# VHH binders against Protein AAR2 homolog, part 35

Target 1, 357 residues: Protein AAR2 homolog, of Caenorhabditis elegans (q09305)
Amino acid sequence: MGGALPPEIVDYMYRNGAFLLFLGFPQASEFGIDYKSWKTGEKFMGLKMIPPGVHFVYCSIKSAPRIGFFHNFKAGEILVKKWNTESETFEDEEVPTDQISEKKRQLKNMDSSLAPYPYENYRSWYGLTDFITADTVERIHPILGRITSQAELVSLETEFMENAEKEHKDSHFRNRVDRENPVRTRFTDQHGLPIMKIREGYEIRFQDIPPLTVSQNRVGIEYSDRLYRLLRALGGDWKQLLAEMQIAFVCFLQGQVFEGFEQWKRIIHLMSCCPNSLGSEKELFMSFIRVLFFQLKECPTDFFVDIVSRDNFLTTTLSMLFANVRDSAHAGDDLKKKTAQFKQYLTNQFKWDFNCD
Below, E stands for the ipSAE of ESMFold2; O stands for the ipSAE of OpenDDE; V2 stands for 0.75 times the mean of E and O plus 0.25 times the DockQ between their complexes.

## First folded at step 16 (VHH; framework vhh_7yz9_2)

Design u3 (from t7 with N53Y; at its last look DockQ between E and O 0.01; V2 from the best seeds 0.00; counts 0 for: pae E 17.6 > 2, off the site)
Fold by ESMFold2, look of step 16:
Structure u3 (fold): chain B 357 residues (1-357), chain A 121 residues (1-121)
Amino acid sequence: as target 1 above (357 residues)
Amino acid sequence: QWQLVESGGGLVQAGGSLRLSCTASGFTFSSYHMGWYRQTAGNEREWVAFISYSGSTYYADSVEGRFTISRDNAKNTVYLQMNSLKPEDTAVYYCAAGDSWFYDESEMGYWGQGTPVTVSS
């Protein structure tokens, strides 16, 4: 049945796996990690036997949009989150070093309230996230908020008033009118609606894709300069570009965040339009093909059909990639073979046509 | 404790036919892609044919039209029907299984011991 682990593996993970205590979380709600979620019961208090490494944890109250976070678990770590029903979010609770033994005793008493990590999906999760590191999470994860489709928005007027109040610590600045210029500064768009932005510290910190530099002698679509500028912004580490592609996909797939979908598409489009880089960046492109293949293979069928494949983005963009690799004087035989195999997979599995006129 | 066992190799005259079989055990055969590879003396191993878990088939240019790969999930077996054999087809033939879509040797997780095929004139 769902596959029992051998006792030796269970004992190893019990000794070396991490814990997540998720205290006060309502029953009859959704809680999940990586590929697996549950409807919580009255006794649910968290997870045990979490393998070390990066995981995505998420929850949803009464079918509300998911709220989640990435965390890099250390071996034996005890991570504690306490749910606040009024604010509908969670906060960290520190476990002082001299209280770790007592907390572990408490964990023994809670064992039936802790669900084990769902190891049947771990190989797939690793393949979906294998470029993501602790440094990747620190760079991209919102500083104050969580991964959610309900972005924390604030009006420009509210942000201005909060900053002015904090700066001066004096309420007489509230609603102040400029006496020298009596017309109040507008914080609204052309229709009178408040101009909105993501609250400072709550944004997912995806790397901007550099703009195209216009050239009089450019022939065809060629984004290699954009790719090189992006790689420099990432400290020259091409693995961090693929890590961001993986985070973006997880944010979309598990976090249900369309900003992740948009970043995922932007990265794929960039990578598909770099014919001059196919030789010099061989490892990046070989790894890109593998990352994208695995993402499409692991995408749930309903999610894929209804959202990922509904527009022409993948078919038109990947047609460019396949043509660029096929026709490249720079691409090596290994890249050409891997790309042709990927094209054939997509054609057979999804009946996509990359040879339309 | 997985195993792939090839059979059906041997000596055959040019223009003849052979049918290779590869029987799998110790893993969920129906979830794996299967491939045939061959190696001649003094050369690197080369890909010959590939069949996906769903039955889609692919062939190297040198064998297309002469070789046919097929699978029988009920018997955990993949076959290579080799027709119109040429002396250049002389090689040790290996069966392989992988859970990756790619044909590269490095993408295959399980390998058989090989079965020799000799084509004489």
Scores: ipSAE 0.000, ipTM 0.217, lowest interface PAE 17.6, mean pLDDT 80
Fold by OpenDDE, look of step 16:
Parts: sequence; structure tokens; C-alpha cells
Structure u3 (fold): chain B 357 residues (1-357), chain A 121 residues (1-121)
Amino acid sequence: as target 1 above (357 residues)
Amino acid sequence: QWQLVESGGGLVQAGGSLRLSCTASGFTFSSYHMGWYRQTAGNEREWVAFISYSGSTYYADSVEGRFTISRDNAKNTVYLQMNSLKPEDTAVYYCAAGDSWFYDESEMGYWGQGTPVTVSS
């Protein structure tokens, strides 16, 4: 019911909301914030009335890969981005503190060119990102400030050469075979292809999930030790794990970043295989179910079908979760109930079968 | 009352040409960007072309190079010249007008009733 917000609320949102200027952004291109994207028109110069908090902004020029960024907007903040047509990306334009007042005045003049934040989607966005903090963004966001659907890959060899050149500024150090360097350093895979990695600074800095430690005596799948190691790595704050799960999901859903999906799956898998932690980490698991429920609920049906069609990952993994919770002597009644409800929801909504043979 | 009236649709052979017209009334035409959409039975409406209020033109990939959108503000009319028509171009073509920041279908304020275009093989 896209009812017009009351004028008083609009005024409040205008005064207390943040602004995003996107200068020079081409027309008929995809621009999005949070759960909403548009094709930009001629009048578009940015957004107004952005509620304070973490948001995800993304854009794509025609068939180009989607690029975006997370930002923690402050009340009254003016964030200015400039589109670079040559590099087909956005650049930050700093607004000095002494110019903020002038910039605000300019914003008033530009009001007709600023689209309002889509508040009809704000509830959904909030639900999808409620664990994400500024610290989370700082920790996970690429250093170079962009999240891209197409990873900037560089060969290990190229990286090596670039690093060597940096170290030897005065010497055109070309990985050339010479008397001093008789062997060219090559990094190739088993097929002789260059080994590629994400260029430094462009990687989403997800927390590494600790590897499985094979203990000889473990009957069944139990990853509680891995979970605890992960939590320790996150400073003992389990909310940061869920925040990362949410960021990963947004990176995948809105950013179209495959690595986001992979991290999302890793986290779900880990959480589903920790029967010994169900009691000790009750709050985490309760919130985990909530987060996952919301993610799946807000996910477009077509998107979900695509995910399921590609991999029975969710069905299999969640079957383990459901079984573990059901059979757990440590899981509280509330967790069991919540999990059962979640299982039933998924069964009803998606017709998934969670019966573990 | 605002009105968009499409005309120029009809039957044409593959490889042929048609020119669609859409005449606007009841709003300040020059302040609106105009677009053409098309829809086939059982499918969603598809964007075909836009022209901004300043005259910038944009096309869907499927029609790029074959279709030309233009406008005459003095006549409150937007045109779609369709050349090299293909059977796949068969659809009802709709004219739309918008004055928002975006070109999305949902952001269009006014719509015509549509004109049918049939391209025979």
C-alpha cells in the first residue's frame, strides 16, 4: 500500500535523512539501493531522505557487471559519488566540513533531481541487515571500496611481477630470463593455466571459516569446535557472524557476487552441523533461524528456485539442522519450537522434504 | 484529462517497416520522457525504447539499430520508426509517459491503450 507518507514524516525524513549524490551517472542504467533498483532517467542525480544506517548501493551500465558498496549513512550526511565514464565505475568526492553548509544549500536547489529513498522497502531491508554494523562493514568491505559481481582477477605471476617492480622502482624489473634470473617464475595450475586470484584490495574480506580438525573419535558430523574458533576470531561476538551472513546474502542477492553466495552457504552449513553448541549458543541459533527465515522469505521465488535447482544444498543442510535440533538434549524448547516452525514453513512454502532417510 | 493515443499499427511482412505515433494530451508533454513498450499474449510487457524530455534516446538490445524513437513537442507526439521488422516483433505496442527520476514501467504515469503490430513471416 504505497500510501504517501504524512507530510510531517516526510519533513522529518528530509531533515534527518542522508543524501547520496551520484553525479554523472548515465541514463537508462541500473541504479539501486537496498531492495530497490531502477533505470535512471535524465532527472536523476541521487537520493534523498536515506534513513541513517547501513545501506547497499549498486549500479550497472547496460550489460556491465554490477558494482556497489555498503555505507553506513549518518543523519544529515551528504555522500557524493562521481561516475567515471572511462573506468565505468564510481569515485568518491570528498566534501570538506567547511563546505557542508554550502552543499546543503545546493541540495535544496537540486531537490527535484533527487529521488526519495524507497521507504516501502525499508522494512524488508532492515530485516535483512539488522545485525550489520558499521564495524561489520569496515571489516568485510573491500579496501578499494567496491563490491563487484565480476571479480577483478590477476594472475599470481602478474602480481608477483608487479610487486617486484614496486620493490625495484629503479630497475625495469621484467620477469625476463637474464644472467641474474635464469628462471622465470611461473604460477600455473595442473593444466598449465595461470593461477588467478582476486586482486588485492578488491576482495570481500569475509572471515575464514576454520578448517575441520579430524579427531579420530568423533562419531558423526560435529563442527562446534569450528564454530567456537570462528566466534573467537570474530572477537567473541556471535552477532558478527550473523552480520556476516547477512552481508554475504546481500552481496549475492543484490551485488550478484558469487563469493557472497559461497560464504552464505558455508555459514549455513557450519551452523547446521553443531549439535553440541545448541544449548551453549542458544541465542545465536535462535537468531540464526530468524535471519535465515527472513532471507528465504524475502528472496524472490525465482531466485530461490534457481538456488535450489543448482544445488540441493539448502535442503540437505537444513535437514541436518532440523534433525540435530530435534534430537538434541541440550536444545531448549523454544529453539525446538522455532526450528520446527521454520521447517514447517519451508515445507509449506517450497514443498521441500526434510526427511532424513 | 490526460490521454495517450497510439496509431500506426497493423500487419506488415517480415523485413518491412512501420511507423507508430503516440499523441499526448492533458499534460505538459515537453516535461515528460516518453517510452514505447510491447506485450505479447501471456508475456510481460517489455521495454522497447525511451526518449528523454531533452531528446536522449535509448533502446532495448533487441531493437537497437532497427527502431528509432523520436518526438515532436510542438505536436505532443512521440514516434517509433520500426525498420527491418521480424516476426518476433509481433506485439501490442504501448506508449507511456513519465516525469519521475526513473524509466521503469512502474514509474510511468500515463499509458496508451496500445496498437497491435503483426509481422508475418
Scores: ipSAE 0.778, ipTM 0.903, lowest interface PAE 0.5, mean pLDDT 89
ESMFold2 (binder alone), look of step 16: mean pLDDT 84; pTM 0.847

Design u4 (from t7 with A60E E64K; at its last look DockQ between E and O 0.01; V2 from the best seeds 0.00; counts 0 for: pae E 12.5 > 2, off the site)
Fold by OpenDDE, look of step 16:
Structure u4 (fold): chain B 357 residues (1-357), chain A 121 residues (1-121)
Amino acid sequence: as target 1 above (357 residues)
Amino acid sequence: QWQLVESGGGLVQAGGSLRLSCTASGFTFSSYHMGWYRQTAGNEREWVAFISNSGSTYYEDSVKGRFTISRDNAKNTVYLQMNSLKPEDTAVYYCAAGDSWFYDESEMGYWGQGTPVTVSS
């Protein structure tokens, strides 16, 4: 029921909210913020009344891959993006501090061209991103400032050549076989195809999950040591792990980035295989269940079906979590209860079977 | 009271042509972008074409090159010329008007009752 916000609230939000100008953005193109996207009309020049905090903005022209960015908006902030038609991407336009007042005046004149932030979706967005901080965004966001559904891939060979050219500015260093370089450096896979990687600066900088340390004496799957190593890598702040989980999910859901999904799965899998940490990291696990619950609850049903149809990953992985919590001597009653409720919810909502044979 | 009235629908053979018209009343037509949508039984309504206030036109990919949207502000009418019709174009076609920042169905303020188009093989 998208009830009209009271005028007083609207006024407050206008005065204290941030602005996003998207100049030159084409019509009939997809533009989105957080949980809502639209096809842009002629009138559209950006957004107003953006609540302070982390948001995800994304866009796509026609059938082009979706591109987006995370931004921590400040109260009263004016963020200006300019669409580049040639590169089919957005560029940052800096607003000098001394011009902010003038820009604000201009915004008043442009008010009719600015769409209001969709507050009807704000609660959902907040729930999905409540652990994400500015620091998280800074840590994970691609250096070049874009999250793209289609990864910019470069061959290792090309990268190598480019780097060589940079180092040898004066020499047209072509990976040519010459007297000084008798062998061409090639990076190929087992099939002779070029090895491809995400171009530097375009990668989402997810935290690497530590590899499994094979100890000869470990009966069963226990990844608590990996979890602790990961937490240490995150500065000892378990909230950053959940923040990353949330970013990964948003990257996948809204950004359509497959790597987001992969990282999301990795984190869930890790968390599901740590029975020895259920007591010591109780707060993390309690929050983990909350985060996951919210993610699954807010996920479109069709999206879930697609995920489940592709991989029984969630059912299998969560079965392990549920069993571990149930059978844990270290898990508190509150965690057991919460986990049981979560299991029941999933069973009822999605008709998933978590019975571990 | 605002009103959008569609006309021009009917039965046509594959490869044939139809021209749909939608006449608006009760609002400032020139201030609204106009769109054509279509819906088949059991499916969601989908946008077909838009024309902005300034006359910019936009088309769904499946109708590009075949359909042409135009408007006559003096007559408060929007048109959809449909050429090279295919059985897949069979649907109820709806005219819509909007003045928001977006062309989404949910952002359209006014709707017609629809005109059926049937393309026979």
Scores: ipSAE 0.612, ipTM 0.811, lowest interface PAE 0.5, mean pLDDT 88
Fold by ESMFold2, look of step 16:
Structure u4 (fold): chain B 357 residues (1-357), chain A 121 residues (1-121)
Amino acid sequence: as target 1 above (357 residues)
Amino acid sequence: QWQLVESGGGLVQAGGSLRLSCTASGFTFSSYHMGWYRQTAGNEREWVAFISNSGSTYYEDSVKGRFTISRDNAKNTVYLQMNSLKPEDTAVYYCAAGDSWFYDESEMGYWGQGTPVTVSS
């Protein structure tokens, strides 16, 4: 997978790859998978030759914000989605196991309406998603709706009014104001705009980063206890933390979802502030550097890079990581070497200065 | 079958220059990052220089300013120009190719046979 696939591998994937039927999707709209999108033609009905594994599929009609989903494709799988014009989204259709062979015969007649997976991007995509599993996708994907920057929003005031109605119905009480307990709910920010939140069930279900404990703030910035609590919440599986970092980045980069960017930043900040873990969690930190490298390599040089670099987040945060690894008595030579190489890469590629003091 | 073939090694006096070449076949050279590594007897192989598939160059501290890595994708060849050679540069020099930006030995998938370089004091 180091470069362009040979024709014999392409033929193998034609025979063994997965299919996505995306039925009823409007022409002259955007449809994409992973790094590649197209403007749909009149006869577009889906994708063929999708390599097994996790992929991010997305679409946009009439310049609307993208909507998308992750799916872990099995070899030879046929996934069917039907576009619903009224709701402007898609719905699942199951293919019974005893009908798969017949469905594949039908797909042969549709071959000219199916776009092939863009194999030139596959190696890079695998590096962005290799920790993600089917279980990861099911855990994190919104219960309702899809991955979109146009998430179902509700004002805090609207949610409060709906909850007040539920309490009135359940308690047989009339709605009332308690003037002797003047608890005030703020429905607007300091600029007078409505405070907005994602409606329950529509949020991407990222794992919460544990707060600092009250016990004490030891010498310097030290988040290792937060890291260990997070790892316990993930069943002790550090690979799922990196899987979440990968999903968060894809949600930001391809899904255009700001919540993914915020979670991505939270994870990088946490990992950069764990000097006491650099020895015992060597595999996690080595893999974290690799994951972050692939992510930053894929950042566009234009507006997405500007968003990432404008608030000095990466420069400040990674300066802490580099200093913590450099100064650690417990970090192994391979981690120190890899972080030094990564620092050189970032300095050369992005002209970032990690010596800001 | 893939192949990396180094050439240009030999005996040179301190302060002299050599240019190593490494010609690739059997894979798409322009898609790969290239590196030079060196090994003295009884020691592990050490990274010397790295050039990305896009042309960005990186050097180990002791060779900065003396060595220059370059590539010619039309000829499937990577070069190492070694100037101001010192006796401590004596080693077997290896060419390697990999598809990762990280230039640890473990990140390289293809290796040449090595070419000896001896620098007389």
Scores: ipSAE 0.000, ipTM 0.388, lowest interface PAE 12.5, mean pLDDT 80
ESMFold2 (binder alone), look of step 16: mean pLDDT 83; pTM 0.841

Design u5 (from t7 with S31N; at its last look DockQ between E and O 0.01; V2 from the best seeds 0.00; counts 0 for: pae E 14.3 > 2, off the site)
Fold by OpenDDE, look of step 16:
Structure u5 (fold): chain B 357 residues (1-357), chain A 121 residues (1-121)
Amino acid sequence: as target 1 above (357 residues)
Amino acid sequence: QWQLVESGGGLVQAGGSLRLSCTASGFTFSNYHMGWYRQTAGNEREWVAFISNSGSTYYADSVEGRFTISRDNAKNTVYLQMNSLKPEDTAVYYCAAGDSWFYDESEMGYWGQGTPVTVSS
């Protein structure tokens, strides 16, 4: 029963919330914010009463790939996006400071065309993103300001050529085999196919997880060293690791970005293989379990089943986590209890078997 | 009291045509976007077509080019012309009205009782 918010609260939210104008967005297209998406109607021109904080906005036209962005909304902020039909993307429209008052006036006139932020989903969104900060977004968000489900790929050769052209503005540097350039630089894989990468500026800038250092004498899987290196790379703030995990998950879930899923898995795998860190990084692990629990809880069942059916990754990886925590002499009772509860939850909800005999 | 009443359903042969009508009462018809949905037994309701207040039309991929949605505000009626019907089009067809920012099923405020359409191979 989505009880109508009291008028006083609505007024407060209107006054203190942010606005998102999405101008020229086509009808009958997918528009979403955070945990909710809609098919846009004729009246839709944006959102009002957006609570301050980090949000994820995404859209897609017909069968086109989903595009989106993270934004840290400020109280009273007016963010204006303009849809470009030709490029099938959104563009930023800057509102000069001196025009803010006028824009606010305009917003009043446009009120009937602004949909309210879906507060019924705000709790879920908050739970999914509570570690994400403005700094996190700045660090991870693509430079060009878009998160796309379909990666903008470019061949290394093309990139190389483009860069060469930039450097040699005056010279029609055609990668043409001539007397001066007898060898064409080609970047091909072992099969002779062009090596493709995400175009610069379009990549989600996830933190690289340090590679495994093969120490000859290590009995078992122990990645604590990798974890510590990663944490150092994140400025010693373990919360940023979880923030990244949350961003990765949102990119996957809402952004439909496969790289988000991959990073999410990498982080979970790393965290599951650090028995020697369970004591020293207790807070991280406690929060990690919370974050993961919430992610799995809020995932549509069908989505999760599909993911699990395709890859026994979660079951296997979490089995390691559970075993490591159970058998750890350094893990506190609270972590053991929380982990046990989490294991039981997963067993009950998904009927997963974590008993690695 | 608001009411949407569908009509025009029935049995038709594959390749045939049928025109559905939905007449609205009890609300300002011109302020609402109108849509057609269809549902088969055991399946979820499927969106078929929308027409905005201004007359913009949108279709599901499965019916694009075959179905035409139109409205007559003077008659408070929305129509669905269905041409080149296929057995797969067999369903109960529902008319819906909405005045929100979105065309989602959950955002539709009023629904008809539905009219059955059977397309025989």
Scores: ipSAE 0.759, ipTM 0.891, lowest interface PAE 0.5, mean pLDDT 89
Fold by ESMFold2, look of step 16:
Structure u5 (fold): chain B 357 residues (1-357), chain A 121 residues (1-121)
Amino acid sequence: as target 1 above (357 residues)
Amino acid sequence: QWQLVESGGGLVQAGGSLRLSCTASGFTFSNYHMGWYRQTAGNEREWVAFISNSGSTYYADSVEGRFTISRDNAKNTVYLQMNSLKPEDTAVYYCAAGDSWFYDESEMGYWGQGTPVTVSS
């Protein structure tokens, strides 16, 4: 659509939607939510009319890398973040429950400084994020509250020294030092420069894909055991696997985080190599096709050509998926029809040739 | 307020032709995929034909080669040209619009009221 909602629905959401106050954020910078971003003016103070549910909020100072977070908004919630210019990050400010009514009155006076949520693409955003829950966000989001390609870096030597100092303070009551098993760590790279890594607590906590188990009776590529082990790690809830695929894609597309792209590819590859699971995991595979369709539809064309399709990952990997479903004795007719439609879409839209397998 | 209105249904002899039309209002027609579906009494609604917002067409096996779907974005109208009609084509035909490439009935967001088609033997 992209068109305006009926005035009655807009008025209801204005009265019942959530708010984000983003205080002290510099003008002439980028601030955004979901699909929409703005250049900030001098009066910008946040967002209004945010529908309940999971959203991705992000910002960029001038041309710096984006910094973002996921948040599950409750109806009428007032979320407050305050920008810290020295650290170039934001901090939470809590609003006690008994102060919410007064804060809402203050928000009315700020109305011209609050941008409304951009409802034009809300249905598409829901389809891009509909498996993500508050529990998903809590599990995957960095502990220190940040989705960014500009990760907090620390030298291995500095981190080791900090951990050793903390261990000394914690072990004061025990009065012991394990000198028999000292840590032997290289702190420099091949050029003599400090080895740098993401500081603990700042990494996005994606699940590792379980390693392949070697089998003497294998008859080709078959990763169903890896899929089942991953599902067990997710509490047996296949929706959480698709939620992680959706978070990974949003981190990549809107957060500009390359690790999201790599995790997205790992999940697609795993799902494409599970011919023995196509019957028993029908709902997962049907939903996987829908999730991937929405993701490919939302890729900007230049971004897709320059990054997503660079090494033919999708054509190679999806050729395996399409062949596995086509040839499966286990897959039902509805899955076969859905994948054939998806294959036709890709062939028509991108002129890809899947018949070279 | 959105609306899809079908027209062109009726009674026709086997081997004959009908052209169904569906006119849309209340949404940006050119952004939506369009489909035709049909239903006989006591059965689930069956997909017949689909046309993407860019003009790509797809057909159910039972109608391939006999039916043609087309669209005119300037008139906000989708058409179904039905040739070589058979008694098995007797059904109520529904026009639908959706923003998903997948054309299962559950992916369509807007539906018309339906237009009956009867094919005599």
Scores: ipSAE 0.000, ipTM 0.276, lowest interface PAE 14.3, mean pLDDT 80
ESMFold2 (binder alone), look of step 16: mean pLDDT 82; pTM 0.838

Design u6 (from t7 with S100N; at its last look DockQ between E and O 0.01; V2 from the best seeds 0.00; counts 0 for: pae E 14.3 > 2, off the site)
Fold by ESMFold2, look of step 16:
Structure u6 (fold): chain B 357 residues (1-357), chain A 121 residues (1-121)
Amino acid sequence: as target 1 above (357 residues)
Amino acid sequence: QWQLVESGGGLVQAGGSLRLSCTASGFTFSSYHMGWYRQTAGNEREWVAFISNSGSTYYADSVEGRFTISRDNAKNTVYLQMNSLKPEDTAVYYCAAGDNWFYDESEMGYWGQGTPVTVSS
């Protein structure tokens, strides 16, 4: 495909791409990478021709919640995971350095069982993940377990149980012996059921947004001190903040993890409320606008309408960003121009009203 | 190998019309936003019009109401219909493509060679 890559580069990737072996995974189940998933057949054993860089790999046995992981693939790397049917998850299998040549020979015998990486969406994927590095993945990825909506299900259970209790208290005078999820109600009953929480080591290690303090409480909305403390926690590397924004979005978009959506919103809100930082952190804010634009552009229509746009979060929060940049004595002309273009795009594309004046 | 080729430029009298075309190859045209820019001697390029991959159109204040941008994804072509031309519209017109909705010059990844437009009378 001449327009995307030169033919010699395409040939290079065919010969030098990375491999993922996903052994023992049951057929008739979902397996996916990045933007593509498929139903596994009897012969499925993994992926081939994976371009170097960060990818999100996920699976679901039949219709169970997805489980997934991020990995930064090196050129020619062979990553091996084995499915454990009893625990319904996968475990790492190391390939010793002295066995890599033998493993590559085995891969030739397995070629018909390896699906090629779906290159048609790679440019879009890169745009959603280009700040993510191997260090980013190690910092944020759960120490144990994988990226999964199981933690969101526990949170949904508590919220759902409270909503179900409100529906019951409305006194519709109906016998409501059946509940949508009666097992979840038992998990919150102190009369014999334990409270379910995320086990230590299984949480996605998103960076905390520093709280407001008395010394940082200014008249009006100004969160620059929170931003500076966050950046210091990231070793002064503003790219890691955007990498986390990208991981959070992918966790939500492909991993179906609600905590990712919440962290994504927290980061956008913080960035939108930092008028005093717009000069000194120009590269961060310029890159933030690009990252957010790409995320909104790449959202599937149903995902965007049903989840991302429903609560007016973006219109309310971004109106603060647009006003802060427009009125800033610190922001340079290029940031003001880029932000105004982004506002115009959103206004016209989605018919949103930003009350900035 | 990618390519953007402009055509349709020329000499026209004030009040006249021209239609510029820009044909693309070597990338998935329907996924890209397209823009028209113009440049007079000694000046920076000026954004003129922009059309998103979904068909939304945007215009610089100086041309709004007179120029219309459109695209035909089946022909990999973007058009600029220029009506009620004025001498100040004299410039070299460039077609550009980007995978980013931001339409200043630094955000475009693909550029044509330009087609000259001269408006006199």
Scores: ipSAE 0.000, ipTM 0.245, lowest interface PAE 14.3, mean pLDDT 78
Fold by OpenDDE, look of step 16:
Structure u6 (fold): chain B 357 residues (1-357), chain A 121 residues (1-121)
Amino acid sequence: as target 1 above (357 residues)
Amino acid sequence: QWQLVESGGGLVQAGGSLRLSCTASGFTFSSYHMGWYRQTAGNEREWVAFISNSGSTYYADSVEGRFTISRDNAKNTVYLQMNSLKPEDTAVYYCAAGDNWFYDESEMGYWGQGTPVTVSS
């Protein structure tokens, strides 16, 4: 629907839509929201007419790693970010309640510098994120408020030292071998390299998928117990699992975060290996197929080709799903039909072969 | 009718220089940002350089320090001086005009027909 919105809708969205001010953002830099990104010009100061709901904003300066954030925009909300050139990141600028009116006036004066939300992409965005709630964002979003394509890594040793320094504010605690500290604490891998982790506060807080419990009598791959444990961890709300899948996908696709891809794969793999849950969790699986279908449909073909070329995980994993659903005595006819259609779509669209048992 | 006409393309040896010109007609040239893009066969068009209506210049990392974009509003012309050319610079070069918030291909309103540049090794 690439057509200009009707004037009435535009007016409505202007009145009820949210605003994002991005002050001091450099020119000729990538700025994006949801499914669309641009190179910024001189006039760019932010966005207007943002529909209420969860959005993903991201940016990159020149060849720098992409940084972004999820935000649940409220109707009429004015979110202000300020670019910090020194740190090459954005900072939050709070607008006091008593200044909102003035800020609104300013927005009016700045209207020519505010780009409208790209509504031509809104349908796609909605389809990709329809399970994501404010609670989901709060749960998963990094505490420090940024999603970065390049992870902020710290060695375990450094972290340990920093923590020790915090605890001993009055003492120059140095991880040095002395009479008081006869052993230096080191965290190294099998090759003697420092063990690195994402610094606290910077990690995307994906839900951990429970580990496989090896039972001696398990015939085949059955992860239903893991699924149920995961669902319990998510408060019994299966929609939050799909929301996480969607966030993971957006983090990967738009955020260029590899961890998003990894979590996305983990979830798909788990869901594909739960034949005993196909009946009891029918709604989840029906929605899962929808979510996955939409993700694959909306992605550029080249993107998937690259993914498949690197890892045949999708073909293999989905083959398991298709087989499990087909052979399931518990799967309803509707799920079987939907799954069969999905299989056919993938076969036709991507020329994937799922028949190789 | 809005028109952009590129010229100056051709064959040049690696390390050589070439100057492209784009002449605009049918719109208020001084009010528009001008940009150069390039495209190779089988690849997407990529932005090369921008010059704002106020004269600010921006370059892709791949051409920074080698290419210079300039404009002459009196002549309704934008130029791209290309120095230290590399085989990788071989492409069809397009001139574009826009007045939007973004210096982005999708936001450029007018395009030329393109001029081919071939850099031989």
Scores: ipSAE 0.352, ipTM 0.734, lowest interface PAE 1.0, mean pLDDT 87
ESMFold2 (binder alone), look of step 16: mean pLDDT 83; pTM 0.841

